VH-VL binders against q9nrl2r1430to1533. Designs and how they scored, part 8

Target 1, 104 residues: q9nrl2r1430to1533
Amino acid sequence: GGVHELSAFEQLVVELVRHDDSWPFLKLVSKIQVPDYYDIIKKPIALNIIREKVNKCEYKLASEFIDDIELMFSNCFEYNPRNTSEAKAGTRLQAFFHIQAQKL

## First folded at step 4 (VH-VL)

Design m57
Fold by ESMFold2-Fast, scan of step 4:
Structure m57 (fold): chain C 104 residues (1-104), chain A 122 residues (1-122), chain B 107 residues (1-107)
Amino acid sequence: as target 1 above (104 residues)
Amino acid sequence: QVQLQESGPGLVKPSQTLSLTCTVSGYSITSGYHWHWIRQHPGKGLEWIGSIYYSGSTDYNPSLKSLVTISADTSKNQFSLKLSSVTAADTAVYYCARKFYGSGRYLYFDYWGQGTTVTVSS
Amino acid sequence: DIQMTQSPSSVSASVGDRVTITCKASQDISTYVAWYQQKPGKAPEPLIYAASTLQSGVPSRFSGSGSGTDFTLTISSLQPEDFATYYCQQHYSYPYTFGQGTKLEIK
């Protein structure tokens, strides 16, 4: 736990944000643009929220950070059909995350 | 306020590369949305070519994937289409269009350019 | 690829008529359907998205319905400006595909 894990979380979030396929995940889905999203997705999350939690030292364990990132991908695959641009971007970004997360 | 304008040559010879540019005004392409190319064959329906998000993330129609490249120039607020090895079948009106990102079923093309006619002929 | 088939390919109608256009998807696409209107020499303009949501500024005489594989666009009382070609489009899966179009002509 602690400072070392927090530093690694910040580095990983920055790498995710900079990835070409981060676009579906940068911010929470707009209820105005996607009215039924919050009827289907009960635990919404996005990279800006995760980064804020990292900055506020809200992750005590690496597993908590990983769980939030995986929730983000799970939400994407639950809402978006397999061959949508969102689901394809999510699949590629999740693979990238799994490689980087081995360093946590 | 948001306007899209296609530009490029109206006549292209078979086997050459078709190059078109879409200039966006009234909105920065770095502010989001996916930017698309769609074409319409003479007297026929619409065909989706591909899309780009300003970060460089692209999606292409598989029927055209080996021939198509879409790129973005954020400094000029433009995105461009290159279609290689053109044939008479590529004769069409080419449109650029904007589409919401991350919108699921609430997705649609909300702004379109006027279209530019491209004829592939020797 | 998901195939979108419109029926009819053309329809002749008079001002004041109720017109329905049907669009059939080759597989279940939920409500991932948009409808566009295109007038000669112009780009398509959005009418409806999410199968039944009317685009801002589009007259209420236009309505959309359907889910799964069968979708309809209805014009409840045809006006002179409504004579155009109408296209359905699916965005459930890449590549996005359009119907072949329905030309609405003056009777």
Scores: ipSAE 0.081, ipTM 0.734, lowest interface PAE 5.6, mean pLDDT 88

Design m58
Fold by ESMFold2-Fast, scan of step 21:
Structure m58 (fold): chain C 104 residues (1-104), chain A 122 residues (1-122), chain B 107 residues (1-107)
Amino acid sequence: as target 1 above (104 residues)
Amino acid sequence: QVQLQESGPGLVKPSQTLSLTCTVSGYSITSDYAWHWIRQHPGKGLEWIGSIYYSGSTDYNPSLKSLVTISADTSKNQFSLKLSSVTAADTAVYYCARLKWSYGTYRAFDIWGQGTTVTVSS
Amino acid sequence: DIQMTQSPSSVSASVGDRVTITCKASQDIGSYVAWYQQKPGKAPEPLIYAASTLQSGVPSRFSGSGSGTDFTLTISSLQPEDFATYYCQQSYRTPYTFGQGTKLEIK
């Protein structure tokens, strides 16, 4: 591992943040706006948290990085019914992620 | 214009807790980036102390980890450093600084406070 | 921890001179290097990030180069306001570490 993996994680997070479908994933869900979210979702995560972990060099393996991104999508699909704008954005962003993650 | 300013006592007695606050203006500390404490001993180089991220997560220099606490007061847009059990070796200029993501998340301290001098003496 | 070693520790130079400062990392840090300028009694100011990218507002006479373990800061034509201490810093992993500094002083 090392410097090559870290650069790849950083580039991928930047591309996810820039994607049109990133809006449900940029920040943690507000407890005030969505009071039942944290009753249902036990491991909340968002792109801002993942970006922070990349910057702190907390991912030792590509699998750890991929697991956190997949957790973010899993949380989206668990909380949001399939026919919501959030779930549709998640489906498209996850497909984009899977294509980009092939480079890891 | 984003500005950072340190405040706190200039003189601390050995064994006491040093408490410093950084007031941020022009940018919300919870919006993005990481907010850091860095110190400079007289006539020496720079030493990174630790950080608090916009998420509230903290990271500390392992050499200081048991002695350092960094926290945020989001209502005042401030973040603070507490350094316990100080000795003369903690005499330094203390800076707060922002770490900015730039170009593929490359990291640099782009904004610094003016620094506050802390002397540990009986 | 990643050690950053600067050379030289001090340089005496004249206005118009080309000045080069070198920084060596104890391990491969890619391009995660920033350079700072510090004048007496003032906070450090950023000059360069990502080893070679100029910070906004920094004069083009400053340039950075290098990757991996060896990095260089160059001032192509020294100006009176450039007399200061210069620091390199690695941002590859915590704890973030700085070089010991290079003092640039008038000849």
Scores: ipSAE 0.007, ipTM 0.582, lowest interface PAE 13.4, mean pLDDT 86

Design m59
Fold by ESMFold2-Fast, scan of step 21:
Structure m59 (fold): chain C 104 residues (1-104), chain A 121 residues (1-121), chain B 107 residues (1-107)
Amino acid sequence: as target 1 above (104 residues)
Amino acid sequence: QVQLQESGPGLVKPSQTLSLTCTVSGGSISSGDYWHWIRQHPGKGLEWIGSIYHDSSTDYNPSLKSLVTISADTSKNQFSLKLSSVTAADTAVYYCARDWYGSELYHFDYWGQGTTVTVSS
Amino acid sequence: DIQMTQSPSSVSASVGDRVTITCKASQGIGNYVAWYQQKPGKAPEPLIYAASSLQSGVPSRFSGSGSGTDFTLTISSLQPEDFATYYCQQYDTYPFTFGQGTKLEIK
């Protein structure tokens, strides 16, 4: 019932989700599969959480939205060694994000 | 270019389970898009059946009362519909379709050709 | 569920005519309306999304308008290939619902 026209933030999150390299970022890392993740990463975040924040109108400034996306990438590079499929996907998706974020 | 193709038996007996598969080419079902089943009864409009997302989460039309199951096989780039306990009222053309923006809030930008299913003894 | 009601149920028109088809939602749905064209024996094809945005590849003679509960699809200069049934669809709220269709016949 309360849905409105897609915001710029929602459009960008949808484009990130649709990107082939989004798979490490769609949901929070599983504690069962990666038990030490939450011991290392103190501010976990994922695209599903960011999208929920967009839908609840929790971002008042573009910088707040950008900060959460950058936190997501920062967490990826902190946890995952540079030559992993996760880190490589993160590198490509971050580059795509930087191009798209110029529109914000 | 994304293409969708439905397949399955054209004739199903009452009380049996209807099973249809949608094969996707030119795109991956593991992308951020939603994948849907829609049907069209003779002389009626379109009815949305349900959707599946790449993480295997599903949403179903409540009017189908737990009779519907949608599943995905990413190794084959396919998603499938099972409709249990069919009756003559399930006779329809069945379409698979893609939701463009990867959310349930968006329209169907690509459709399969449709497959005719007749439920008859 | 949100009910979508189309009018008219059928319309007969001549080539070159301006044709309008309306769609009414049982509750407010913002601009989350899509329009589809279905030709006999074929799958529906998207024409309009977000009430007024033209789908890529669709001729400019098609346009959409409206917000809230009342929506309109307009064909500014009808062509013979426009013989089809037209459907509106809301995608504001689950489950997705369609109008009952408007059959457009060329005189």
Scores: ipSAE 0.000, ipTM 0.550, lowest interface PAE 14.7, mean pLDDT 84

Design m6
Fold by ESMFold2-Fast, scan of step 21:
Structure m6 (fold): chain C 104 residues (1-104), chain A 122 residues (1-122), chain B 107 residues (1-107)
Amino acid sequence: as target 1 above (104 residues)
Amino acid sequence: EVQLVESGGGLVQPGGSLRLSCAASGFTFSDYWISWVRQAPGKGLVWVGEINSDSSYTNYAPSLKDKFTISRDNAKNTLYLQMNSLRAEDTAVYYCARYGLRYSDEYGMDVWGQGTLVTVSS
Amino acid sequence: EIVMTQSPATLSVSPGERATLSCKASQSVRSYVAWYQQKPGQAPRALIYGASYRATGIPARFSGSGSGTEFTLTISSLQSEDFAVYYCQQYNSYPLTFGAGTKLELK
């Protein structure tokens, strides 16, 4: 957790947010639109929550940051059938993340 | 009439590489998602990965993502599995399996090939 | 990953009897469960998809039911050709996972 690592986390989150495939991950899933989501997904998370945690210096290790991003993708693949646009976007964004995360 | 036929299996040394093929006939190959599934001798079925109809999407079992690559050539009606850094635990019969609904995985794996045996041993 | 638990590991039955095979998921897979039959030396054969829909060419004696975490495959009047290993598989969540199989054997 130093300032160097926090700057790297913010840069990576910004790159993820700007990616064309980030749309399923920008904000928490709506309970009104998807009422069974929170029955299936016990640890919901999204890029806006992760970015807030970065800004509040809540990640002390790169592994904690990576775990939250991976949890976000895991939730996507657990809830969304593989043929959905959400799952396809998640697969592409996760691959992009793995390339960028090599810098952490 | 709808058929999938795997080939390319054989004996390979630990650390080696091998490319499997799956030839499709009797249906419009370019319309279907296809999966690779393996089965170690005397054991159960284990999912390897999948590819959608136009190759814009692939996914893999987490333990295999760094060593296996799935691709397809729709003009040749052929699916491929590139396997690198093979170890003894990769010894299995490898099946390709078509998903039953065009452009979708919703109908499960409806047609399977006969399998091709990969043995990783010295 | 979602763990699929099949029970019993082996089921001994006679031709003409009803066989009931259980499959339990460690978390909800909704209705995205398929069942496959495998005979020695052969590729798996699709039986059921979407928990309850029969694959093309599958006899009516095979039926699937369940949703969420508990699923059942029923063979209503067992034929001699039905002795095989049966696998359930979830395809709701990545990675796709199979149960360890239930071996259906002659009593």
Scores: ipSAE 0.000, ipTM 0.575, lowest interface PAE 15.9, mean pLDDT 89

Design m60
Fold by ESMFold2-Fast, scan of step 21:
Structure m60 (fold): chain C 104 residues (1-104), chain A 121 residues (1-121), chain B 107 residues (1-107)
Amino acid sequence: as target 1 above (104 residues)
Amino acid sequence: QVQLQESGPGLVKPSQTLSLTCTVSGGSISSGYYWHWIRQHPGKGLEWIGSIYYTGSTDYNPSLKSLVTISADTSKNQFSLKLSSVTAADTAVYYCARYLSDRGFYYMDVWGQGTTVTVSS
Amino acid sequence: DIQMTQSPSSVSASVGDRVTITCKASQGIGNYVAWYQQKPGKAPEPLIYAASSLQSGVPSRFSGSGSGTDFTLTISSLQPEDFATYYCQQANRFPYTFGQGTKLEIK
């Protein structure tokens, strides 16, 4: 990407981090607290990693950035049953992301 | 070097629409940045009005959202502010600015000189 | 909206003095703070971004610090050209908000 794409990705990831429903997504899931997570989820990702990738200019296309955000939500719904607070937070944050991503 | 210049009427009557234009030189509005409108009321601090990306995507201050429209004209390398139903409270110096993101730390790196707008009957 | 409160509203100082201006956010904003200098009749100019990063071309006597809710702008040795009004701005949450300004005056 370019300076505008970098600015747009960073603005969007900052908005996601600030959202009340971001708490399950701020950092990678702890293997100590959730020992089976990494047996189930083979491509773990979180907002702190995505933000680092944006800051290092690792996204060359908007689709690559969107794919990483969608992977994060996909992992949430794969691991967490629908009735969990994590899955409910993920559903609301994903809807917010889809609205904000229209700017990309 | 990129320069921004505000233009528009210095006097607007209450209830009318304030229209201001920012002309960009030394750089293109269609590459790389968000473009902002900020105002400063007499003797007071700065208030962010809103921003535009060259594709037409806009963000507005919620306190002004129903009253503000920002638009871009890439053929003229300009972006513009329309503020409807103005009152004496809209009397201010209006600035346009370029917004730079440096690794997620946003700031206005280039400002116009400002244009004074008085709302009076 | 996040409220940015600057202290003091004005400060009187002499050339060569060390001056500190503070800015307090109504909620945590990380390091998403910029500082601007405005001279009478002129547009604001950027000094500091990301709370502590010095804008290119700005003299090294200017420095910023802070994180979360409390931020400071320091001028280590005042020069005559530094007498101006200073504004902080948060860039953490829409709408972007500015402090009310601190006027730096000659004693």
Scores: ipSAE 0.000, ipTM 0.545, lowest interface PAE 16.6, mean pLDDT 84

Design m61
Fold by ESMFold2-Fast, scan of step 21:
Structure m61 (fold): chain C 104 residues (1-104), chain A 122 residues (1-122), chain B 107 residues (1-107)
Amino acid sequence: as target 1 above (104 residues)
Amino acid sequence: QVQLQESGPGLVKPSQTLSLTCTVSGGSISSGDYWHWIRQHPGKGLEWIGSIYYTGSTDYNPSLKSLVTISADTSKNQFSLKLSSVTAADTAVYYCARGYIKDSSGWYFDYWGQGTTVTVSS
Amino acid sequence: DIQMTQSPSSVSASVGDRVTITCKASQSIYSYVAWYQQKPGKAPEPLIYAASSLQSGVPSRFSGSGSGTDFTLTISSLQPEDFATYYCQQYEELPYTFGQGTKLEIK
């Protein structure tokens, strides 16, 4: 734990937010725009929620932070067929995450 | 057939930490299911305590979040509950359970342990 | 938190009766409700999930209905082994919440 780990989590989540492929992940999926999403995805999460958890020091281990990011990608691939823009963005962002997470 | 079995001390003193373990057989904790702790106070209804996913990701009832820790040991096919600073109000039967997704209908508790009675008394 | 309210708190019935237990959610839970049966000294056992889907191995005299906020568990032709406490539970959002229970007693 400590300040160094919190700084690393914030740096990584900011890099994810700035990435061109972050658009499906910035905020929770709208129930108004996508009403069946919450019928399929039971643990919704997005980068704004993960960033808030980092800022509130809710991640005690790097594995907890990584699990939330991986849950976000898992939800994307569960809901969106492989050929969608969302799934393609998720695939590229997940690869970027795996490279950046090596710094943790 | 999945079976869950709770184990731990039946008597805990006030201010101590309650520690319970759930042993899973007939299925793997590393499946895509969530694993839960639920308790039932004497003569009262059921209260969800929290859950763990095999990756270590946890969710806790907000009413208990500062007091509860759930962990998993995939090598032993077990998950455990620690509830700190217990009082007489924590006297209950404690159940472990599996939260199961069936054909995208959502999670409900399809398998439960038999329950273990915990009394908090000096 | 979503509050689940069951009605009645207890019901007295005879073998062969049709028994109805209701459950009201404080906000829409769509069809994400399960029903459990608990006998004295035993763990709860699932009866119904997704409001109306019968759990494998559960007798067909049990049925569930409803959507949104109002849900019903029905036992047609009550049997001696059905005297127990029944609970509804929502799994639409965390924290998962249960009704207070309905005790089904012999008349």
Scores: ipSAE 0.000, ipTM 0.547, lowest interface PAE 16.2, mean pLDDT 85

Design m62
Fold by ESMFold2-Fast, scan of step 21:
Structure m62 (fold): chain C 104 residues (1-104), chain A 120 residues (1-120), chain B 107 residues (1-107)
Amino acid sequence: as target 1 above (104 residues)
Amino acid sequence: QVQLQESGPGLVKPSQTLSLTCTVSGYSISSGYYWHWIRQHPGKGLEWIGSIYHSGYTDYNPSLKSLVTISADTSKNQFSLKLSSVTAADTAVYYCAREFDYGSGWLDYWGQGTTVTVSS
Amino acid sequence: DIQMTQSPSSVSASVGDRVTITCKASQSISSYVAWYQQKPGKAPEPLIYDASSLESGVPSRFSGSGSGTDFTLTISSLQPEDFATYYCQQYHSYPLTFGQGTKLEIK
């Protein structure tokens, strides 16, 4: 930990948001469009929430930041069968994240 | 080896409910994949109607204005389409299809199609 | 909804010709596009997925390319069995949408 780690989190979240495959992860899943989502997923999260936590300095350790990003992907794969556009986007974005996270 | 076959009445009267069933063989619906209904109006292109996952999760084309219901019966290895309040505009060939595992969102197996005419 | 527009609507060609069909999305769909072939009286059959990946059993004369909004299906040397209608489909977002189709006819 230091301020440089928090700056690195900000950079990484921005890179994730800009990625073509970020569309399932930009905001929380709509309860109106996907009413059973919140019956299945008990710890919902999205990139807008993670970015807000980074901006408010709520991540004290790199592991906490990584855990939230991994939770986001885990939720995607739990809800969406692997044959969905969401799961495929999640797989590619997670691979991109793992490469970028090596810099943390 | 995976085969899909549509069945249902070929003629439906205006204002009635169209009911079609897709029977799947060579693969268990409960093993995964999304299962879709697509239709093709005479001389025109393909229109996606909706999809179902065996858990009961469904997606519908908003253009059908809440007139469509898709359901699955895993004990019979079938899924079904109900389209209420039909009009002549619902005359089409109706296909059922499976969404491919790797290329999520595209359709790898299709039934042969069943022709539905809406007429008095 | 994402609108898929194909061009041309029809094309006349001879056996041995190189044929190109284009598909344009109204917004970026990355590489989430598939191409289907439909022969008269038959269901559509997949040819290409993820813009450029060839489906198993499909002849190598078929190829796909593109990303974002502009996609192309190419048949490098047209064969008699290739005369059919071709459709593109996006699967970036629901509802799933298809192009209007391109009819490939014998010259």
Scores: ipSAE 0.000, ipTM 0.557, lowest interface PAE 15.3, mean pLDDT 86

Design m63
Fold by ESMFold2-Fast, scan of step 21:
Structure m63 (fold): chain C 104 residues (1-104), chain A 121 residues (1-121), chain B 107 residues (1-107)
Amino acid sequence: as target 1 above (104 residues)
Amino acid sequence: QVQLQESGPGLVKPSQTLSLTCTVSGYSISRGYYWHWIRQHPGKGLEWIGSIHHSGDTDYNPSLKSLVTISADTSKNQFSLKLSSVTAADTAVYYCARLYDETWGYYFDYWGQGTTVTVSS
Amino acid sequence: DIQMTQSPSSVSASVGDRVTITCKASQSISSYVAWYQQKPGKAPEPLIYDASSLESGVPSRFSGSGSGTDFTLTISSLQPEDFATYYCQQYNDFPYTFGQGTKLEIK
């Protein structure tokens, strides 16, 4: 990607990180707290990893960036039952993301 | 105020079972957190042994799993370590500790003072 | 097992010095690192958790930084009570693993 695209990705990641519902997504799920997570989730990802990829210019297209964010939400909904605080936070943050992603 | 105190024999013979108990005061172990055993070999670093939750769930260091058992007695507010078939390599200071696990701040926030165990004939 | 390697193994410093200790994980552990201070004959005491968060009561001269595999503990202006051994620890994966320790000695 170009400089304009990287700037937009950084802004969006910062907005996601600052959102009240970002807490389940800030960093990789701990194997200590959630021992079976990595048995179920084969492509783990979190906002700190996505931000690192943005900073290293690893996204060439907006679609690649969006795919990684959507993978993060997909992992949340696959692992966490619908009535959990994690799943509810994921639902609200995903809705926020979809609104912000319209700017990309 | 939370306090942890180790107790057990300071001298164990090779091939015997080492038994240590941690007494917790100021907090009921049945209310939460994970309770851990950590040891420190003479002049060396720290080695995690294992943990227990009041539910009975345990996790052990894979290098020690066949030799270690951790149990809890909620009525006495204690948890205990049994290490079988000890050798001179098990000579260490043994600590019990609580893992703080709220939000994303996982660290050992309270430690016992440590008990020295020597394995010798 | 995730190996935690500290450098240096020992450092000699004077009161007022800025001291840095580094810790390297053999694989990415995000920010799941704690730092402990241990004085002779005593249990380790927590200083920092989540790579950069100060434990309550720890002086502001202590700071932590880093993410992924490379982590640093900094003491901005060394005080007499800071001469001790420092350990990093990862809590991302079982088993929990510690660095080998860095002994901070009076020059």
Scores: ipSAE 0.000, ipTM 0.560, lowest interface PAE 13.7, mean pLDDT 85

Design m64
Fold by ESMFold2-Fast, scan of step 4:
Structure m64 (fold): chain C 104 residues (1-104), chain A 122 residues (1-122), chain B 107 residues (1-107)
Amino acid sequence: as target 1 above (104 residues)
Amino acid sequence: QVQLQESGPGLVKPSQTLSLTCTVSGYSISSGYYWHWIRQHPGKGLEWIGSIYRSGSTDYNPSLKSLVTISADTSKNQFSLKLSSVTAADTAVYYCARYGDFESYLHAFDIWGQGTTVTVSS
Amino acid sequence: DIQMTQSPSSVSASVGDRVTITCKASQGIRNYVAWYQQKPGKAPEPLIYDASSLESGVPSRFSGSGSGTDFTLTISSLQPEDFATYYCQQSYSTPYTFGQGTKLEIK
């Protein structure tokens, strides 16, 4: 156990990172560059943190992994207005994720 | 400045195990990145062998999977390649390299060792 | 596995020429292509990542383009230090695969 699940989650995170629309999600939002972000978003997360959790075997169920990815998208849509580049990237990446997650 | 340096024997006999080590300086393997082995056959192109991540997770070229083991020693800041049952076809220059995915936003092998020549002959 | 095919296998050019090298993937890989330059006896050095993004320190005469299956590396106004072998590489999925290389020669 663990190694098999780690491989599946790792592959999906790699696919997300390599997607053209991953740029808003690669690292945590900087408090210096975006000072009000942490006033609005109470559970910040990014792909680098999710990947670290995968590598530390912190996801025991596929649903836990999916929940963290969905939280990342939810935060994006909560903070960013609909017509921003960030929200548009998030919409396309989330659609890609939904297709890939069906294989999990 | 990050530097990678290969080390190991330059001559290996057929059917034996080839063992190479990559020493990383200027960056800790435990801090991230994927660390890779790539080889180049004489007068030919590049062939990816495999990778390792700080967790011990490995990925191998399917063409070599049954023959390859990659391991990491984070206390020495090294990662190593073992290739078993070698033949003359395994004669190549072997490189260790870093892949700069989510850490640097570079989807390429951004840092390479100088390469070490391995000849398989009796 | 994804096959990467380069053309031409070799090209002869003169300083000041515009050189174009192409790379074709056997299936769609979006923009996940990198280009490398390798000089005799040296390790490859990255030039371009994500099909068109220039690596830091690489001269602006190098440019990349393409998406999907067809990719191009262009060197405008070739310089003496540019004579080398060039490789494309797909970063879409493992195993990572490289083109067979294009040797850029003087005559």
Scores: ipSAE 0.006, ipTM 0.577, lowest interface PAE 12.6, mean pLDDT 86

Design m7
Fold by ESMFold2-Fast, scan of step 4:
Structure m7 (fold): chain C 104 residues (1-104), chain A 121 residues (1-121), chain B 107 residues (1-107)
Amino acid sequence: as target 1 above (104 residues)
Amino acid sequence: EVQLVESGGGLVQPGGSLRLSCAASGFTFDDYWISWVRQAPGKGLVWVGEINPDSSYINYAPSLKDKFTISRDNAKNTLYLQMNSLRAEDTAVYYCARLGYTSGWKYFDYWGQGTLVTVSS
Amino acid sequence: EIVMTQSPATLSVSPGERATLSCKASQSVGSYVAWYQQKPGQAPRALIYGASTRATGIPARFSGSGSGTEFTLTISSLQSEDFAVYYCQQYNEWPLTFGAGTKLELK
């Protein structure tokens, strides 16, 4: 058909993707570039996976969507030391997410 | 001296295909989201789609998703628009535009000169 | 999608006069609105971003205002080079959308 309204979850994930601090979160961490990542992080996730779940209507509750976003940040802070550019980007993006999640 | 230079436009028959290029210089190409925007003769600006720095996210205008494919080659500082199954309504000047970021605001800060695509028999 | 509605479609004014251009969003876009100027045969040029901040090199006679759903571009003392088409654009929500444009014409 026509032009359709986007879901609240789709709008929020697109806003996260477009944020300057999204670069560590856009896709899954490379096993080639970071070989020990998957030995430490047991539930890897990234914005591209979350967007796929939104598009497939896999989130039935806002809490499920929020939990996946928070898991993404939790993984970042678990793997990356606090003084890294990744951890700093994660801190700023998480703060942005908390403000935007008020729409939900 | 930021520059964006589009090329590849021309006359094509209905049902044909065309690939446009946008060559970037004067900035770190792989730091920026870049969009394609089109403008039919005598009409307004219509956003076609955008691509993020590493190509992991590509967003399209909902009405154009199945017609066009956006890609980029960061090693060559070049953005592409693959256009298939062209119709007369796709006749337009196609611009590439950089999504700038300053003081917390995003906007199209630099535009190319555009390349004309004419779909006609 | 958010629809951006510009009015009037055409505004006829004389040099030295004030021009006021309107842009309305179908739902709130905060202050995430930019204005672009386009002259015949040329690419658009950024004028205003964040609803009210002038882009680099843009003369002080251009000003933007508004928030939420109603936005205005004002040109306080028109010069001959200002006769062009002006577009507003929201960048608050994907997909990005432009207004249809206001053509500023010599009276």
Scores: ipSAE 0.000, ipTM 0.601, lowest interface PAE 13.1, mean pLDDT 86

